VH-VL binders against Protein ULTRAPETALA 1 (ULT1). Designs and how they scored, part 2

Target 1, 237 residues: Protein ULTRAPETALA 1 (ULT1), of Arabidopsis thaliana (Mouse-ear cress) (q8gza8)
Amino acid sequence: MANNEGEMQCGSMLFKQEELQEMSGVNVGGDYVEVMCGCTSHRYGDAVARLRVFPTGDLEITCECTPGCDEDKLTPAAFEKHSGRETARKWKNNVWVIIGGEKVPLSKTVLLKYYNESSKKCSRSNRSQGAKVCHRDEFVGCNDCGKERRFRLRSRDECRLHHNAMGDPNWKCSDFPYDKITCEEEEERGSRKVYRGCTRSPSCKGCTSCVCFGCELCRFSECTCQTCVDFTSNVKA

## First folded at step 6 (VH-VL)

Design n1 (from c3 with heavy chain T99E)
Fold by ESMFold2 at other seeds, look of step 6:
Order: sequence, then structure tokens, then C-alpha cells
Structure n1 (fold): chain C 237 residues (1-237), chain A 121 residues (1-121), chain B 106 residues (1-106)
Amino acid sequence: as target 1 above (237 residues)
Amino acid sequence: QVQLVQSGGGLVQPGGSLRLSCAASGFTFSDYAMYWVRQVPGKGLEWVSSISGSGGSTYYADSVKGRFAISRVNAKNTMYLQMNSLRAEDTAVYYCAKEYYYDSSEAFDIWGQGTLVTVSS
Amino acid sequence: QPVLTQPLSVSVALGQTARITCGGNNIGDQNVHWYQQKPGQAPVLVIYRDSNRPSGIPERFSGSNSGNTATLTISRAQAGDEADYYCQVWDTSTVVFGTGTKLTVL
């Protein structure tokens, strides 16, 4: 068995495929998720760029407008200023992404989850031992037909299969690892597409209903899933 | 003296068209975004449309997209609002406004006197 | 999309302090601008970016913004302050005005 989840698994497991659906310019990298973003100035028009979201909580924006002599990577605040909104200083509201053809500010998207949790580290504990829990079954959508297929996340190997499928922008029903299926196969009814496991909501007060197999998907400060602890100590050491 | 002087407006049937004008003086017109804001008599303010200093970018409220067209001619220091497919709910006083330079196109410091548009069957 | 809710009316005695609120979910994360409008006239900008006064606006006009509430404060209220007041924010790529408050100076 090979272990390659250090980079691809983190990037692919940062967000569920449903959470990124209808976002423009989604690209999953080794340890990040990248999306198209922008900032609007009615004086100058829209500035368009690429936003990278990292599991560390870092946010990097690359804008073609001002490459400079250094690496052309901007914080969201610097991008807001670069876009002609130098006095606004409210980047969470002013930097947007496109979801379903609409401009949606970062503050109303899942994209700030890791940034927000990183900001809380200065005043929160994040150390305790957790009991094992059943990981949620997860769904991956076919790029050809849009049908979602259920993945098992019961073991490290099954989590890896899900991670690989989420990281494949060309994933199709024929790539399904458990059976040979095609786009002709019926999708599960919506009422039976239930997620079990750790939520990414700030309201999660524990991990009795979630599990991580060494991926940083569950970043609530109170999450002590033993699988996350084991994965972190074993695969990142 | 910085001024915005409006013209146009009047009474029109539903489905009709009007063109509003806003003539600017006392500042470098092309440096600023310009705005249309409307107000139903006795009611609050509603943003309608905006145009960049160059005229290359335009923005519209959802309620008017596809029906209204904002434009400007910088050589004439004049902004326009072409209003097509007018509806009764478009009845309002229409103000043109200039962006406040010290606030990066978020606020408006100079307003025109207002032009009444009435859409009535 | 945030809705900016203002009280319909506020009354203040001459020489006293008036406070006009503008409510919105997490409005403290936005820049709030305030306009005064007298009957039959165009609006006048009185506060920008929460707490700054344009040139020509008396120092008795001030503003604050935190949490879910922005507030316009008018100290030493004068009869000439009687007007409608609107808050306004930039929301992503568009402009949103509050519902408006009529200030009556008694």
C-alpha cells in the first residue's frame, strides 16, 4: 500500500464537492483549493484573480494586474487595495467569488473556514484525546452527468479513494471504485443522501459524529477524533 | 463650483422609453464613477446603476438589468440613463450622483437636483 | 443580501443628542455611510466610512459602527437637523440604502 495523501489528500479533502459546486474556476492543487475571485470598483471595474485556500488558513491571491519584482502573491487585503478600493479595508465583504453566476462575498462562503479557525488559535485550546467515530459517507459528482456516487469513508484506504476522486476534475461514473457503473445507473434518491460525520460549522462542539483519516477536513478546535490524531502523528511526522 | 444638472424625465406609458441626462461641471469628470439613484415619492432611496470613469464598466441593480442602459460622454461631461420597457414601479425621482473620491467609490458627495419619471397607464 | 433596518422616526429635544440606528447582520464588517435629506432636496453626505465627516459637515455629527448596528449621532440638535436620514453600505459589488429615519427636532 502506498501513502501519498500528505498533499493530494489535504487539498482534495479541504471542501466537499457539493460545497464547491457552481463555483467558477475551481482547481484542486496538492495542498490547496483554488477558485476565481474578484473585487469590484465602480471607478475602475472588476479586478479578477485566483484565490488559493490552504489548510493552514493562509489565503493567497494572484492577480495579473501588478506582478511586481517579488512573488506576485497578495493577501486578500492587498488585493482589495490593488483593485482600487484602497480605503474600504473590508476584504471579507468586498472580495467575491462566482457561485451560480452570482458574485458572492467571501464572508458568505465556505472558503473562509480555515482562515477563521486559524485566527481563533491565538485564544483557543485544540488538544484532547478523542474516541473513534463513524465517518460520514460522502458523495462525488460525475463530471459528465452530474450524478453523485456514494463513497465509503470507513477506513484509511477508503478515505484515500474518496480523496483521489474529489481531486480528479475529470472524475466520471466509470471511475467508481466499488462497482463497474456508468452514467446510466440511477443516482441515490436525495432523501438518502445523508452526510454522517464531522461538520465544518463553527457550531460543532465535538466530534461524536465525525471522523478524519489524517486529513484536516475537520478543523473545529474541539474536534479530538482519534483518527485525526493518529493520522497527524503518523503520516505528517 | 461642483455641480450636477439633470434633464429629461416626464410622463410615459408602460413599455415606453425615456432618456435622462446629467451634466457635470467643476471637476475632472472622467476621474470619477457616476451613479443613478432613485426614490419613489415618500419612500426611500434605491441604487439603479453605475458607470466607471472611462465608461468601460457598467453596473445595474437587478430590478433594471436588461431594460436600462447607463452611458457617458466624457468630452461633454455628461452621463445618460436610457430607460426602456418602463413599468409602473419605475416611477420615481431619479438622482445622478458623483462618487466621493476619499471613499473609493462607496459613497456619494455631489447629487443632482433630481428628475421625476412617471410611468402611468 | 443584508437588509439595513432603520427606525421609522426619532424625536429629539432642541439642544439634546439624537441617535439614529442602522441595523444589519454583521454590519460592523462593512463601511457605513450616512446621508441627510430635507424635503424636496437631494441627499447630502454627512458621514462616510462609519465615522468620518466630509468637509463642511459640523463636528456635532458623528458615527460609529460595530456588531450588528451602526449609529449616527447628532449632538446639540438644531431645528435645521430635522430631515430624513439614510444609512448606506457597499454590498459585494452593489450599493444598498437603509430604510430611512425621519428625525424630528422638538
Scores: ipSAE 0.515, ipTM 0.803, lowest interface PAE 2.2, mean pLDDT 77
Fold by ESMFold2, look of step 6:
Structure n1 (fold): chain C 237 residues (1-237), chain A 121 residues (1-121), chain B 106 residues (1-106)
Amino acid sequence: as target 1 above (237 residues)
Amino acid sequence: QVQLVQSGGGLVQPGGSLRLSCAASGFTFSDYAMYWVRQVPGKGLEWVSSISGSGGSTYYADSVKGRFAISRVNAKNTMYLQMNSLRAEDTAVYYCAKEYYYDSSEAFDIWGQGTLVTVSS
Amino acid sequence: QPVLTQPLSVSVALGQTARITCGGNNIGDQNVHWYQQKPGQAPVLVIYRDSNRPSGIPERFSGSNSGNTATLTISRAQAGDEADYYCQVWDTSTVVFGTGTKLTVL
């Protein structure tokens, strides 16, 4: 072949024609490929939208379920929740596209190619540190001695421990959940506190100022999720 | 108490029609998606059809699409399954089921008692 | 057509722990639900979303799901646990049940 598939900056070069065959709603843009997609709730019916796939690995969904929706650029996870699948949280299998007249989940399509490659690059860059894709660590100060103690924000449970500690005006070293310590334990050196465990890679969205799991769930102002409301309130304090 | 009471089963010849009913009580019927699941005697469970709380959206397994029609009348707290062009392989016990509220329509907590449909000459 | 494969039968001694598997490609990326069905009765939900128990289900029922296998675990098996067990997932826009497992308590 005279042309190499390696350019990968133009939308027409993101996928071979065979890979997009029989997909509904294909539109090749300057730096993306767009297809029709949807998510099904038996309670509410199908939500229909447009999925854009970028060479960066980003995925953007513009929902067309209700006129006047101002959340036009959703992540697949946010779209799944928007469609009424609040507890499922399995967007790769629940968001579908139409191929040959049939609903096919994203996980069984080539459309996740660049998303998956972006995840592999992030994992590979952190392999020497125990193959972790780490969210950031944060510190909570003792009300009695002022020493700061490191909290690991890697899971929902760990984020909750940090969230609760931030909300406790009388938090002390003895309340530290990972080990039994007192104010007599030495604080980490200031130079070591710079390492927060997050690589700040382009694919790591959890290294901002917000709590990773709460902010992802409660992107919409009318969410009834008390966990996200409590967490946002504690972060704002 | 939350209850689903079924009726409408029986024996029918291939190519025939039958309508199943599922009467609900003890919960706000219109808030929930409702389901039909069937089981060939001595065999496993198979999802057949679903209907949204309002009745505005319906879903079918490929094996019954175009032959079966699910419906509901919320004022009567009743769901129906109209089965047309019946085949021998449609012989089964048919259950109606209510979605489990805490699981966004993925699982089913309340089932009817089951109604036998036999398709045979 | 998603296939959720379960063993045809599992036997457990009274008071021991039974494990019933549900196999599917990348089933760990799905939410798995479990039902118990006794002869002549409708199914009863015993586990939802991998590991949660509905109210009224004894704590000796538990579940896990990772990789290609989901597992229903019944500790301290009782005679009354003898039944057929089905796993179930949501697949795209449809509901899929496993092939079913007969649990015998010896």
Scores: ipSAE 0.431, ipTM 0.770, lowest interface PAE 2.8, mean pLDDT 79

Design n6
Fold by ESMFold2, look of step 7:
Structure n6 (fold): chain C 237 residues (1-237), chain A 119 residues (1-119), chain B 106 residues (1-106)
Amino acid sequence: as target 1 above (237 residues)
Amino acid sequence: QVQLVQSGGGLVQPGGSLRLSCAASGFTFSDYAMYWVRQVPGKGLEWVSSISGSGGSTYYADSVKGRFAISRVNAKNTMYLQMNSLRAEDTAVYYCAKEGYDSEAFDIWGQGTLVTVSS
Amino acid sequence: QPVLTQPLSVSVALGQTARITCGGNNIGDQNVHWYQQKPGQAPVLVIYRDSNRPSGIPERFSGSNSGNTATLTISRAQAGDEADYYCQVWDVSTVVFGTGTKLTVL
């Protein structure tokens, strides 16, 4: 494994070979490590899935055992519920991986390294709760110059502003609701166009059904509120 | 009335076999996992085996794996424990138990049946 | 394979409060269940998921679980509370019982 010298973290740098030794289903991706995982309910049997570990501390589980699953990317807690352990609520000890042929709970593996580091940073940060709870920023492109402008999606009003901008085929920089700008204003640099707030993963606590407000980018399949239904129906041509 | 009634215990020589039965009534048997828990007289409880509601998944303690086989026949509301290659250490009172719907604890137990493995 | 350690015996005077401990590494991160067993009888569930009481169990029975210790508390101990008590957890895909505690009501 090579030393980490760049700004970007590669999947091969997340764990040493020794740390993954004898784990089943190891697959190293560009920005994640994936392993086989599962959760046991004596009532329903083992649910088997794949766990992806990201350097951000995100954990994503893709279930392989139910043809009717509507969501591919589950949090560990959602996967525990999916496996039939709805009242257990102890996913760190109930979700397991296979090491040397044995089921080993996540809490006893190195796989929680980045999750734990992310949690500690959040609890020590002045903004740890706010930063991880809020919906991500999104970008809208100007029809005139093509420059992208940042929209915050933190409140129903802000989500509506973004929705309206996405639905306006003639939206331009002068329509920007937060400041009086024109196409002369410089676009944010690529390094600063990262989404602020939670990712679009199932582990995102800031993308609840109630804050999606009818934006297809924000709507989860579980949201039945009329605003989300109306938006989805109205934005399809 | 929720009830588990056990049968099939007795005396057997080392290396022998025995089958325990647990007949259920008063609940929808196929909805619940069923369990075997044993207790050496004067000693503590030890989990032995579990079976899913459908019977499709089984789980065993390391001490009995490969020697014991749990099964169920849902049409008869009955769970079984086939015990093979019995050892003196298997001497115990064997209880069947039902997992509670919302507790994941054992809310209903059978009366227990004694298995004695002795030469 | 994990061991849930309980004291072998606990004594309590009639009317007093008994506390029975169940020790395990990070047991506070698990759901702990408690069973009462009288001589010649099957166990009876008295506490589930740390602190919940099934129907028919007196309010004198309560439970707690944090860190490395779960505790069953029996207030206003009665003669009928004299029994063996076992804690139990799920460990990944297996079931583990504690070593058991004999409660004696003096």
Scores: ipSAE 0.424, ipTM 0.755, lowest interface PAE 2.7, mean pLDDT 79
Fold by ESMFold2 at other seeds, look of step 6:
Structure n6 (fold): chain C 237 residues (1-237), chain A 119 residues (1-119), chain B 106 residues (1-106)
Amino acid sequence: as target 1 above (237 residues)
Amino acid sequence: QVQLVQSGGGLVQPGGSLRLSCAASGFTFSDYAMYWVRQVPGKGLEWVSSISGSGGSTYYADSVKGRFAISRVNAKNTMYLQMNSLRAEDTAVYYCAKEGYDSEAFDIWGQGTLVTVSS
Amino acid sequence: QPVLTQPLSVSVALGQTARITCGGNNIGDQNVHWYQQKPGQAPVLVIYRDSNRPSGIPERFSGSNSGNTATLTISRAQAGDEADYYCQVWDVSTVVFGTGTKLTVL
C-alpha cells in the first residue's frame, strides 16, 4: 500500500487509553472518538445518543431516536434542547456520558479536551478581526407544500439565490438551488433548524439566536456575520 | 386552582414500610414530571425521587435507591412513593412537587406529610 | 455531589436590602433557583434560572449568578419576608438544594 500520511491519523491518537477507561460505548473512528452520551429530562426521560469528538475541537451528536445522517448531526447545545431541556442552555453540565456505570457530565470528563483547546485559540485570536467568516442560514417556504428549505448564505452568489427566492411569490421546492428536490422530500427537523449563521465550532455557544450582524451571543471575535452585508450587496440585482 | 394534596404519613419502625400519596388537581397531570422532596425537621431540603409525565422514567437520590419506589396513576391524577427498609435518617417531612418553567424548578408544592422512623 | 453552601443566617433591618448567597464551584455555569419557606409551610419558588420571577412574586425579589456565587436580593425588606431560603441547581440528572439560610427581619 502506498504511503499516505493523511490516512495514518486515526482516532486512537486523540486520548490515552486510561482517559477513556470505563466509558460506555467507546468507538474509535478514522479521525474521531465516539462514545455513548445522553441528556436527562425528568419530564420525558433520558435521550440517548452518540457523541463524536474531533481533534479540531468539533463535537457532533447523533441522536439514536432518529436515523443517522449528515443532516441529523447536532451540537451539544442543540441536543440538550432536543432532549426536552429547551431553556436550560447548560450543555456541559447537562449532557452526560457513562463512566463506571455512572452518569458523568461532559464538564467533568476529558472529552472536552479539544473543545477547550479550540476555545483558548479563539480567545488568543480575538484581536485578529475578520479571521473567520460566519453567515446566518435562512429558510424559504414552498408555496405548494409549505415545507421550508435551507439557504446557505456564505457567498455573494448564495445570498443572491436567497434574495431571488424571497422575491419569488411562486417559489417551490423544485426551485431549490443546492440539489434537485421535490415536495416529496422531507423537511429538515426543527431541532436542525437551530443550526444557523455561525460556524459550528466548540468555541461558538450555538449562535442559533443571533441575527445577521454577528454572533453577539457567542462572544467570539472569529464569529463574524456577513449575511446582511451580502444581502444588501445582492439587492442591487 | 392548581393543587397538590398529600396523605399517607405516620410513625413506623426501622425496617418497616410506608406509602405516601399526592393527589393533583387543576392541571393536566400527565404533562408534567412529579417530584418528592424531603426535609428533616429543623434542617434543609433534599430531593428524593422524580417520575416522568408518562411514568416511564424514574429517578432516585443515592440515599434511597433500591428502597423507595415512585409511581403514578395518571387516570387518578395521583403520584405515590413506596418507602421500604426505612431507617431513622428517613425521618422527615415529605413534599410532593410539580415541575415548572424549565423542568429544573418546582413551582407547586404539596402541604407536606411527616414520616417518623423510630423504635 | 456538589454542596451548595449558604450562610446559616442573615439579618436585615425593615426597609433595607438583604442579600443571601449560594456558593458552589463554578455555580455561574448552572441555572440557580430560589425558594422561600415559612415555618410550617411548603417552599415557594421565588426566582428561577438565576434572575426570573414567577408570576405573583414582587419585584423586590431579584437574583444574580456569576463565578462561584449566586445571590438572592430582597430590597425594601418587609416583616413577611422573614423565612428560610434555599438555592437549588440541576446536577446532570439529579436535584441539589443549598444548605438553607434563615432570614430575620429586624
Scores: ipSAE 0.402, ipTM 0.743, lowest interface PAE 3.0, mean pLDDT 78

## First folded at step 7 (VH-VL; from n1 with light chain Q30Y)

Design q3
Fold by ESMFold2 at other seeds, look of step 8:
Structure q3 (fold): chain C 237 residues (1-237), chain A 121 residues (1-121), chain B 106 residues (1-106)
Amino acid sequence: as target 1 above (237 residues)
Amino acid sequence: QVQLVQSGGGLVQPGGSLRLSCAASGFTFSDYAMYWVRQVPGKGLEWVSSISGSGGSTYYADSVKGRFAISRVNAKNTMYLQMNSLRAEDTAVYYCAKEYYYDSSEAFDIWGQGTLVTVSS
Amino acid sequence: QPVLTQPLSVSVALGQTARITCGGNNIGDYNVHWYQQKPGQAPVLVIYRDSNRPSGIPERFSGSNSGNTATLTISRAQAGDEADYYCQVWDTSTVVFGTGTKLTVL
């Protein structure tokens, strides 16, 4: 790759080739590494899925064999629970990958490298933070064509890009931060909009009723937009 | 009255075969994973094999893979362990066990009485 | 597969508190289960998921798990508590038992 390879956060830079050797189902994406994973319940058998590892520390699991709404992104903990281990709550040791034909738990692989680094950062600031809240994608409409473009909300930086785009009344498709696109690109299918926002959790203090306005990762106390003002007011209450 | 009743042990020469049975009563047998755990006399416990509620998935300790076959017949409320190519190291008391009902706690709440298998010349 | 190391033997005076340990690298990241086994009998589950008691197990039995050590605690030890004790974890897709501890009540 060119001189800018290290600056792009390409999936090929997340792990050395040696670290992925003999691992089943490796697919190196633009900003992630994907591998086959699973979780075993002696009651129900093995559940098999795809694990994506991101430089942000995010971990996403999907099962491509059950399309439709079953393509929703799962945390490893949610996958463990969905696989029939409802009360175990030990996903690092219960979710496995295949290395050299053997099941190897995530805790004994390099695949948790970025998750562990992200957790250390969070632990230094909070020291009591439990399971990570996974934001679902959000959408910003183009001022010129009205088409909505999909934003990932996986890190504070990505959340800030979305927040700034929502606050820009002149935002256009050409302002899209992930790819160079124009108004000619087709709009995202409506089915991807079903689970917007974040999961209601104890760490999301600005939530009201069954609706979450976001969390401290995706809201900014210095911002004057109504969404941030509402969140800040609810957090203080 | 949840109960597991075992049968089928005995003395077998090396290289021989035995089939152990575990008959269940007092619960919906097909809802549970079932287990075989063995214990060499005077020694500790060792997991041997497991089978899913439907019987569709089986799991084995490395020490018995390829030699032992676990099965179940849900209509008979009975689990089996077919043991082939037996070795002296397989000499043990074999217990069947039931997974805890409401809690995927990874623990075993009901055990059979144990069946002695002796492999010797 | 983790090795769950237990002391071979633990002694406790009648009426005192016994502590039986189960050692493993990062065992605090596992759910630890404990069994009591008296001679000639099948094991009996006494603690599950680190610290929970099944119905019928006296409150004298308790458990904890953190770091590299899980501990079974038996307060007000009785003669009837004399038995072998095993810890057990689920590891990936298999079941692993500890090496076992003989508890003697003096």
Scores: ipSAE 0.513, ipTM 0.803, lowest interface PAE 2.1, mean pLDDT 80
Fold by ESMFold2, look of step 8:
Structure q3 (fold): chain C 237 residues (1-237), chain A 121 residues (1-121), chain B 106 residues (1-106)
Amino acid sequence: as target 1 above (237 residues)
Amino acid sequence: QVQLVQSGGGLVQPGGSLRLSCAASGFTFSDYAMYWVRQVPGKGLEWVSSISGSGGSTYYADSVKGRFAISRVNAKNTMYLQMNSLRAEDTAVYYCAKEYYYDSSEAFDIWGQGTLVTVSS
Amino acid sequence: QPVLTQPLSVSVALGQTARITCGGNNIGDYNVHWYQQKPGQAPVLVIYRDSNRPSGIPERFSGSNSGNTATLTISRAQAGDEADYYCQVWDTSTVVFGTGTKLTVL
């Protein structure tokens, strides 16, 4: 076995033990810290879930409202909508954790530390107004069974995986890049096939990065790679 | 027409109990979260309690938690507030209110007429 | 829980523009709702989610919210606008009202 380089941040190094004291559901993983979280709708009640905090600034939520479900991970914004707060769009104040038996919104906890650091780096690049939108998920259908599989578009590499799948007319469930699956695997529930995260905003880092095969269909709106420039120039008059 | 009609209220001594009622009409009662909001005469509004459409989830302001119990009977289109261990500071006009459906249960569009509760010796 | 501070009173001349503020630490990170309450009556929702009007509310009612201040604006003030006004937010799992402002139309 070969491990080319192990420079991952361990979960135990993300927060001091006292920063997590009295917080419910703390579980320290290999590269994350997990805690119990929730979101309240007076219409529907509390939705309960697990929040994972990563050194990259990613925040991932797995819902416990459907026992035994292996559903895809949610952004905090998607979890807020899932809980029944479709119009609020204030997840930092509406998603909570339990500290000392009390609901405490994420905005008043240390759990946003790495998310905030990631946001500052994005703002320094002059590509955003300081608002951060998670890049939206997309779906690709299997040519054999018609089932759709979720692609996360959070990085250039993930965007390329999605683009390659969309460009393959014979794409099958067995080509799914995130897990080894077949057409036998159940499709994600229809009620959860909403596009999560980014609305394809020009300010989203993943949306504004070039994923290009040298044509108008393949590029982000701000693509400046020479292949796209040459194509555009040569097509006119 | 959408309507909330309140009943109950009155004078009670500190430590006593009282029950408020809020009867709804003109909408599908079980589809909506319902609320109690109170107002000390001449003063501001304070949220007291909320209940989900099914009645399965209840929420309380810290000032009343453990003393007040919100409930509903959807077959009767009626919400209740059981107030126990009453204190002088609970003296207020109590309003029932219906969530504004188009706003994630954050705001209230229909209010009852208000019911005065007075807690004094 | 956040304290939403409003001025105790605001006066406006008939036909002029009134502005009622609701101050809170980072209130721009909340959705702000506004209610009008006339003496002896229940509150009426006039603005929801910062700047939206429910049906039946005149266009001269408008709202904004940024930073530490949300503002209810009533243009072309009429005698019938004389009332108490409350801001309100959702905080985590609870509802918080502002301290209230008495608007007097002169």
Scores: ipSAE 0.507, ipTM 0.807, lowest interface PAE 2.3, mean pLDDT 79

